VH-VL binders against C2 domain-containing protein 3 (C2CD3). Designs and how they scored, part 7

Target 1, 169 residues: C2 domain-containing protein 3 (C2CD3), of Homo sapiens (Human) (q4ac94r1171to1339)
Amino acid sequence: SSGLLDVGLRYRRSPRTAEGVLAARTVSISVQIIRACGLQAAAKALAEREPALQFSATVGVNASVTTHLSFLPQGEQRRTHPVACSFCPEFSHHVEFTCNLVTQHCSGEACFLAELLEFAEVIFAVYHENTKSASDIISIESCKEYLLGVVKVPTKELLIKRSGITGWY

## First folded at step 13 (VH-VL; from q6 with heavy chain H59N Q65K)

Design s3
Fold by ESMFold2, fold request of step 15:
Structure s3 (fold): chain C 169 residues (1-169), chain A 122 residues (1-122), chain B 107 residues (1-107)
Amino acid sequence: as target 1 above (169 residues)
Amino acid sequence: QVQLVQPGAEVKKPGTSVKLSCKASGYTFTNYAMHWVRQAPGQGLEWIGGIYPSGGYTNYNQKFKGRATLTVDKSTSTAYMELSSLRSEDTAVYYCARGGSYRGESRAFDIWGQGTLLTVSS
Amino acid sequence: DIVMTQSPDSLAMSLGERVTLNCKASQSISSYVSWYQQKPGQSPKLLIYDASSLQSGVPDRFSGSGSATDFTLTISSVQAEDVADYHCQQYYSYPWTFGQGTKLEIK
């Protein structure tokens, strides 16, 4: 099994001017990565295939979370700082994805962004960072990360629920 | 050796356009975003925009009001920035910079070109 | 647009002294800040990314700290080669913006 991830999603649309034209050509999707829990089960399962993780699966992982909005390039993903030695890390991390609008007309603009959000998802990937060093020999050290789990949250509810989306996934 | 090579200088008259080049070598061109940053004489740095070579996705600073156009040629590992309707205020050093961190996000600019000095004057 | 404000504008230090440079964002930007060193006549060089992570090949006398709106670059013991302009940059949201810079000089 994989643990749980506590997240929140918010959408902020530019307000209309008195002439009915949007004041800005961008909108923001805000993502909050609050915390995770239950990561030991994921770490133990991975340690069966990755012996280097056996210690971390027992005492705690150095967890970080990447966040990717599915219709943006992979390079637009964001990552939390790692939280050391925990199976229930608190991240309290905020990310903002800026999305461009296609048109400045109300009917066309709403249709385009709504089409993107209707089928899009926010993809969270939870990693453990595992590092090694040799103490008495010329060391070769590789900073390596291991995928503990993936969570995908559809964005379509942002079209309806103005308070946003929050909860455990 | 990771390297971004730019021409040293360009001189242009107001109202014309320029297309600046940035030749990448020593790394896989399509794995990193390419950004353009300018610096007017004695002034700070200003981000112009960025492009992802693999898909051609671009982000622009709207201060340039659509005057800037970013493109790539993947076959030559070369990025281009075209700036139209040049003004004397566009006189600056124009840098290309590779966007990326050890984690693969398009973020901090870890490799910079030497810059091209663009002079716009009559 | 997020405004990045650096302080001081200029600073003169003796060799071996500790230097602290400040960068303040006009809104919370989490930890999405980088710092660059720009020596006279050269292009910028990345020192710090993600507020506190040291770039490969940068001397460990450089360090970064801060969160949300207030960020610092610290040089623990200034060397002659550290004479440069220092820039902070946010990459929390587009457009990405730089501070105005801080000029570090040796007395």
Scores: ipSAE 0.594, ipTM 0.814, lowest interface PAE 1.7, mean pLDDT 83
Fold by ESMFold2 at other seeds, fold request of step 15:
Structure s3 (fold): chain C 169 residues (1-169), chain A 122 residues (1-122), chain B 107 residues (1-107)
Amino acid sequence: as target 1 above (169 residues)
Amino acid sequence: QVQLVQPGAEVKKPGTSVKLSCKASGYTFTNYAMHWVRQAPGQGLEWIGGIYPSGGYTNYNQKFKGRATLTVDKSTSTAYMELSSLRSEDTAVYYCARGGSYRGESRAFDIWGQGTLLTVSS
Amino acid sequence: DIVMTQSPDSLAMSLGERVTLNCKASQSISSYVSWYQQKPGQSPKLLIYDASSLQSGVPDRFSGSGSATDFTLTISSVQAEDVADYHCQQYYSYPWTFGQGTKLEIK
């Protein structure tokens, strides 16, 4: 069946600065990447076309997760460290994305970031990072990463629910 | 039929302001960022800034911060760029361009307006 | 700021020849590069995004390659309608920046 990715999402404002006058307002989107499970099904599906995944699909994948917020530049993407040899990795990873509100409107009015978040998404991509083995000397793909699945979570829904939304492809 | 329509030309004196328009049609205006790029005569392209229409979230090239203001009118699907304290160096063609979706699509500029030629001279 | 440097500045080719245009980034930008064609008096048109993905409606004689810092636009068999300026652009981090352009002429 499909895999699951357990995440948490929170919205918070920047702390006030010690400088003491109409401070810049920065909004943070906090994302927790807690764990995944059911990755064996995804690995087996890919192994049908990727021989390099045959062993990992049986034993466990070296999973890592990238995350980014759909309206930020791709350079703001973050990645967990890989968790070795598991189909149910625990990441316990925390990411904060900073959004600057100070210059959103030159008329002196603050823009409502909540309206942007109504349509935005947090995008998670789960990879297997295939590492070298003695048997992989012949294979061209021995130091390659493979996409196991993508989860797109609307930020609107997570503003109300702090538990994760799950799904694969 | 996706398109971005801009006026052809504007002429201004140094020290004044201009507000350039870009009318979008053929797509859901609030799903994509709108960007502004200029091209001085005989020169390359220069990014000014971008705006996400849904919440008015803006990002500016620091070179233009304090002079450029990006806004939208969602009811008319129109983006605006206001440039203040004009100088002769601001003479250029100003393009609007549709950028990345906040739903995670590519950030490339896939649709461009025809451009507005701004001439700043006394 | 990430500097995008294109080479050559200008290039003249015969019809049917293979063209290679280069773009170098001042730091690694993964694959977040696009290529635009700008014909005289016209606005830019997207050709390639994400370094190698062909935009819908673009002829398959255009292709892109590269990663990290070195990127290439290739035209497999140049045609008369390919006379234009070609720009690369990074969208890895703000500010988004363009290369200075390469002018392609036929003959």
Scores: ipSAE 0.183, ipTM 0.697, lowest interface PAE 5.5, mean pLDDT 81
Fold by ESMFold2 at other seeds, look of step 13:
Structure s3 (fold): chain C 169 residues (1-169), chain A 122 residues (1-122), chain B 107 residues (1-107)
Amino acid sequence: as target 1 above (169 residues)
Amino acid sequence: QVQLVQPGAEVKKPGTSVKLSCKASGYTFTNYAMHWVRQAPGQGLEWIGGIYPSGGYTNYNQKFKGRATLTVDKSTSTAYMELSSLRSEDTAVYYCARGGSYRGESRAFDIWGQGTLLTVSS
Amino acid sequence: DIVMTQSPDSLAMSLGERVTLNCKASQSISSYVSWYQQKPGQSPKLLIYDASSLQSGVPDRFSGSGSATDFTLTISSVQAEDVADYHCQQYYSYPWTFGQGTKLEIK
């Protein structure tokens, strides 16, 4: 990837209830999407194959970021609002993924959270959202976003680091 | 036309179980999460849980302490909610509601069923 | 659990007046808020999602705003058909939770 994304990940557990067992089954993984930089290089590379991007690649992209935890369904992903016309956007966006300590795969098979975190990743996808519409593509509005890059951050360090994981990726 | 069709009413005795149905039509059932929300008489809305029909992944409100079970039948595009160990406090209207796109973020509830009135009484 | 607190509890307005309904979250929830209208004897109907996005088929007199903890639903010129209960809901983290509702009536 030619760009960088500044993120933070933290592990949090729910307080125990009077029953204790139910609170121990709920955990949250908090994700902060702080900012990005270096998006111009990615935008220019993509514009070599996408003429519609050539202007945005010189003046700034409308960046948004999706965040997905690899063992959760696609529907659990979150997306920032776009930051207009920038190659170094500030998102300052927070998302939270809630999980069981004993959780299910998409296939329905139960699994312990610690086992999932050993191999899981938080996946960030950075998009440019083209604000222009032509009559020939109005019926397919979702195709007006362009993938600039993908960042994957392994979750296994959350098992050890109480302060979380932070940095540029 | 997108629709979620539910039975109008159910009457049950305390200590028994009920299995409520929600028949979806007019859209690709496996592309959207299905959620269940209840509303006791004169009270607000309360989320019970949600299910992703494609893989069967579920989330539950811990308030129900394992009494609620969500399932789907993909061949009939029908979602089910089973509530066990019924109490008089479970008397409410139970709605199914569609949540967002399966390929996108599961979001607000954009389509609601008409609700089933569950009455739990001796 | 994230508590959503709505205000006022009830409100009576004259036709054509501007109505502002409030919803406050017990923690920052970004913009993961939706608003629903529920007329007597009916299911809820989605008005606003993602705090400010208008659902298709909803009249332009409805709008939403806010972020983090404080959110509003505005009806620019209230009409007789707007008599309903209004609910806010967060979908930032499980369990999803609703506010207690605001009852809107016409004087």
Scores: ipSAE 0.554, ipTM 0.814, lowest interface PAE 1.9, mean pLDDT 83
Fold by ESMFold2, look of step 14:
Structure s3 (fold): chain C 169 residues (1-169), chain A 122 residues (1-122), chain B 107 residues (1-107)
Amino acid sequence: as target 1 above (169 residues)
Amino acid sequence: QVQLVQPGAEVKKPGTSVKLSCKASGYTFTNYAMHWVRQAPGQGLEWIGGIYPSGGYTNYNQKFKGRATLTVDKSTSTAYMELSSLRSEDTAVYYCARGGSYRGESRAFDIWGQGTLLTVSS
Amino acid sequence: DIVMTQSPDSLAMSLGERVTLNCKASQSISSYVSWYQQKPGQSPKLLIYDASSLQSGVPDRFSGSGSATDFTLTISSVQAEDVADYHCQQYYSYPWTFGQGTKLEIK
């Protein structure tokens, strides 16, 4: 009843400079949004209540994926370019989330990174967008965007897993 | 009409601080990040940092870490950038610019203030 | 820091000619590139975002293309009002960085 999303996640850190040693520590999480599959089931489920979606549920959706990190502001969210008319789109999209965090609870870079990753998650949302007219593209957010599925991946898995993650709900 | 209004000029002595303002109007202030960019005479553009007004979350260019402080006043839709320990090399035009939307669209700077010319000299 | 390198540093064109400005990133940055026009004595103005999307109110003689590391801004038929400095910028990872700029003049 759901599709699969193929992603890659990894993290890195940067050394602190002598300037501003007490100001921040830098953590980067690289996210690759590789592809999705099985989107037809989600599109057909939506078409049951959205008849205008029935054609796309038959021939293919115009898919895009948003991704964000749970402890960052929503404005740090990133989105792929759409892939037209497919139920198994290939995105091959790369993003990087950078944050500067300071903590008082323990010392050392390893403790800081482990605590940061323990409670965070990377959230992916897959959308279908209807065809737009040229006049509707200008400075107007489309209201005919349909959510096909959401995937949440805990960041603590990054310490062990470097492979793709799948799942829908 | 979306606008960012900045004062035209400031003159300061080395070693002092300045607090530059940027008044936003025509949009929901807390839905967009505010960024600060400077341009020294005859030089390119340099990003200083950005702030999300809704939660006060900030990011700074490490070059300015410890000297630049970004704040907002949500009740007046005004962003502030304070720069301390001024040097003559800080002489530049300082722009505020609106970036990334609340809903995670592009983070390009789509609206710019007219800039404040800061002159640092004795 | 991601270095954005623009070329050429300056050029002069006749009215109506096609202009191509280049911007190269020191690493892959997907399509997170914007282009700005800055006329003398004015603030920068957004032309292109996400490498190829045209900002509202910008004439359609402007277009952008590219991905990964190599990006271009194209003016299909240059007008007198296009005399300006042009800047590219990446917003893939902090700190945000700009290219050094390209100055466009009319012969």
Scores: ipSAE 0.474, ipTM 0.789, lowest interface PAE 2.7, mean pLDDT 82

Design s3
Fold by ESMFold2, look of step 13:
Structure s3 (fold): chain C 169 residues (1-169), chain A 122 residues (1-122), chain B 107 residues (1-107)
Amino acid sequence: as target 1 above (169 residues)
Amino acid sequence: QVQLVQPGAEVKKPGTSVKLSCKASGYTFTNYAMHWVRQAPGQGLEWIGGIYPSGGYTNYNQKFKGRATLTVDKSTSTAYMELSSLRSEDTAVYYCARGGSYRGESRAFDIWGQGTLLTVSS
Amino acid sequence: DIVMTQSPDSLAMSLGERVTLNCKASQSISSYVSWYQQKPGQSPKLLIYDASSLQSGVPDRFSGSGSATDFTLTISSVQAEDVADYHCQQYYSYPWTFGQGTKLEIK
């Protein structure tokens, strides 16, 4: 029960307005990224390949998490701010992916959302971000980050569990 | 240097269509989303939609009721927005703006074109 | 649609004064807010993204803060070149929406 990442997923429909008209024909996949644990083992493995990480593997990593739906373009992913110097960070972060009931795959092909959710995944990538210098603050493309792990959560159960999916993965 | 170049002006009559262009240079066109935003005279900014050039994936503001169509030409690094069934209230400056990178680091619009003034009048 | 409400609509300040501009969202939007500066006759320029992150090349007298529904843009010591309209934008949920803007002038 000591998983890597504690997350919650919810399939939310646009509520009806007070006028009794159904709100826009959109649905949302709401993602909560609660916390992670067990990051020291991943950090130590990275330190074997990346000597500059030896200190972080000892004292704590600066963790951040990206979230991506498998059928959306990579540019639709969301990212938390880093939590400094911890192997068990608390994120308490919310993101939302908005889709129409008939939606596009990232290739542009139209598909019904339910058909996509049967085989889709929410993909979480956990990174360590190195300490930034003044030049790194100005140039985000020069920031160095290291992948600690990837968690994939199937979206199929959202078709059944209206209250969503939660737990450690 | 990174820039988005748009024509200065277009004049159209109500009921017709217009296709506005936005030529990108100085960066890898397929690595960033392209968005379209309009601003009527003396008014605020209104998002029309966005497109990811690599796969052609699009998002639209439903307010336009299917009148807006976004396309790209990857070989010329040019984005297009076609707006049909023009109305006088479509008179505005239309901007293209570069958005979310392929790394997903921001959805904010970090580079803007200078805008095309569309005038719709009889 | 998420409504972004800016206040005040207009503001006149003396050089060197501290300025705060407000933006309120009609629902919680985490920190998915950007701020833009638009000088007369020009296109918008990004100042702040993710509520508080300063865009590269923007002077550090600009800062952003807030989360959930209440967001601020602060200019610690206003300069003559800061005369502009300022817009906030949410990118939490489609469609992306902007506030109506705040006009900043120097007295």
Scores: ipSAE 0.468, ipTM 0.805, lowest interface PAE 2.6, mean pLDDT 84
Fold by ESMFold2, fold request of step 15:
Parts: sequence; C-alpha cells; structure tokens
Structure s3 (fold): chain C 169 residues (1-169), chain A 122 residues (1-122), chain B 107 residues (1-107)
Amino acid sequence: as target 1 above (169 residues)
Amino acid sequence: QVQLVQPGAEVKKPGTSVKLSCKASGYTFTNYAMHWVRQAPGQGLEWIGGIYPSGGYTNYNQKFKGRATLTVDKSTSTAYMELSSLRSEDTAVYYCARGGSYRGESRAFDIWGQGTLLTVSS
Amino acid sequence: DIVMTQSPDSLAMSLGERVTLNCKASQSISSYVSWYQQKPGQSPKLLIYDASSLQSGVPDRFSGSGSATDFTLTISSVQAEDVADYHCQQYYSYPWTFGQGTKLEIK
C-alpha cells in the first residue's frame, strides 16, 4: 500500500415512525474524500509492470477515487472528477449513500444496523487516467485507467463515534 | 466441503405460501451474501433477491413486489425464501447461491444449491 | 433493468473447435459480468467472473473477455463434456439479470 487517503465517514438513520412492525428503514452514509498523498510511490511500483505509466510516475498522475459500500452493488459506486497531474491531489468530494433495509426482529424494533456495520467496509479505489485525450473515451490506447491502490475502511467505528470518523488511511 | 443443501421438491396449491430452505456448510455463513434464483421449465434464470446474513440487509427484484421474503437463521446457517400468494407461473426450480462478501469481493454466484422444484397446481 | 442479450441462441460445434459465445448489455456495466455453465439437469456452475477472471477448478480452455457492453466467453477447444447451456449475468446494478442463455451442442 504506497499512499494515503484522507477521508471522513458519517451516518444517520431515517427517523421514520414505527406505525407497523414491518416498516422499512433507510440509512444514509456520508462519505467525504478529502485528499490523497504519496501517489508517486504507487505509480512507480505499477510502472514496473505497466511501462505506459513511466512518464506519469515521474510528472504526476490524473487521480480519481471511486467509493463503494461493501453491501451495495458495484453500480452504486461514486467517482470523483480526476485531479490532473498531481501526486497529492485535493478532491474535497462528498457523496451520500442511501439504502433501504428490511426490518429484522430484535428487541421489538430493528437493531440490524449494528450487525451490518460490524462487518461492512467502505472501499476506496484510486485510479490514474493515462492520456491527453482522457476527455474522449473512444481512444483505446490513450484512455486506459490504472488502479493505483485500494483503501478499505471498516464501518464498525460508526457504531461508537456519533460524530463519525475522519483520518488518513 | 462448501455446500448449499436444498430439499428436492415441493408441491403447493395456488394462493398458498411456501418457505424454501437452504442449509449452508463448510464456510462462515455470515461472511457472504445468499441469493435466490429461479428457473421456470424451459426458461432462463431469474434473480429473486439476496440477503447479507449479518445485519439482515436485503434486496429484492421488484417483480416479486412483497411476495418474496428472505430471512436467515444464523444459529443453523440456514437461509429461507418465503413466496406467498403462489400462482401457477411460480412453478420453477428455486436455487440458493452464495454471492459476494461484506468485504467487497466478487459478487458472482460461486456456490449453488442443487435447487428445489416447486410445483404450483390446482 | 439491464437487459443481457446472448447470441447465438444455440450452436452445434465439432469437437476441438474454438467456440465464441456473446453477451451484450443494454448499457455499460464496466466488467461486472459472470458466466455460468449449466449442464442438463444440473444447477449452474460459475466459470468466469469480472468478465475475464477464471474461477478456480475451471479448465483453462475457458476464457472471458470484454468490457462496457460487449462480452465473450471462449472455449479454445470444445470437448464433449462442454455440452450445456451458458448464461451471462450482470451484477452492476439491481436487479441482477441474466441473459437468455446459449445452448451448445456437439455435432
């Protein structure tokens, strides 16, 4: 793992009244992707296997970050705009995931959130977009995307820290 | 080693319900999603829904609009799919299949049960 | 719903031939495609995931390729035991959907 990603996580439950035991609940998880640093080492390591990255590994990468919750489908992932030519990009990007959860029996109300968050993760993938013509996806050789690294942040700390978690990973 | 065991057949009348079981063994049940897929005679595969046993997070194909209910019993490593208001069109083989983990691994269905043939006829 | 369209619907091949099965998504789904083999009377078996990754225990004559909307399953040298229905499936967004299947026969 040759880089760091500065992120913040928060959650809240929808305050729906329980007019019925089977009422659905919603969860909102807010994710902030603030910045990354140390991407040159990751780019150089990949350049050993991918010669097309050699120039970007010396001058700067066009970084973007995808964000995915481990229990949501891959199509629900979100993506920052790329930050051009940097090894320490600033994203200042905010995404919100909303999901509908089915009520499970637990103490008369659904207490499923603790069990879900105990094992779930927020997954960040940092990519480099290699090319001058990245604005035109038709150019196959000039529009290749390279994975620089993956950061997985467990969600279990959200059970304890009401104000969320923030930090470098 | 890793297996999903389902009963072989069920016969039901229209308008009734059925609760199909899927017993998992050989892996940590709570680490992986469990999905249900059906196949009508001579037809393709149709996804019904999935459940993550730890936390009970579910997703359903809206085509089943509240008729399908997925549950688990973590103490017995058993997944259940209940289908209510049965119609003759529900006649199919119903498979359980292991899907992706909470850790964001592949969501392909890598382990399948042998299926339960549900026959709905008057 | 994302529609997965497989082609051909069926084909008959001679032993040892190279077989290519196609699957087209109604929208871009990146590489979130799996392929299953279903022999007569059996449940599906995973062959390929993430468009091109070979599942452990699957013979290496099977391979997958494709991205965005167009995906292929290739059998480099078909054998008699490969007689089956083949299904593609997307897991990009709910609901998960399967192609209608391609039936492979040996002539």
Scores: ipSAE 0.157, ipTM 0.692, lowest interface PAE 5.9, mean pLDDT 81

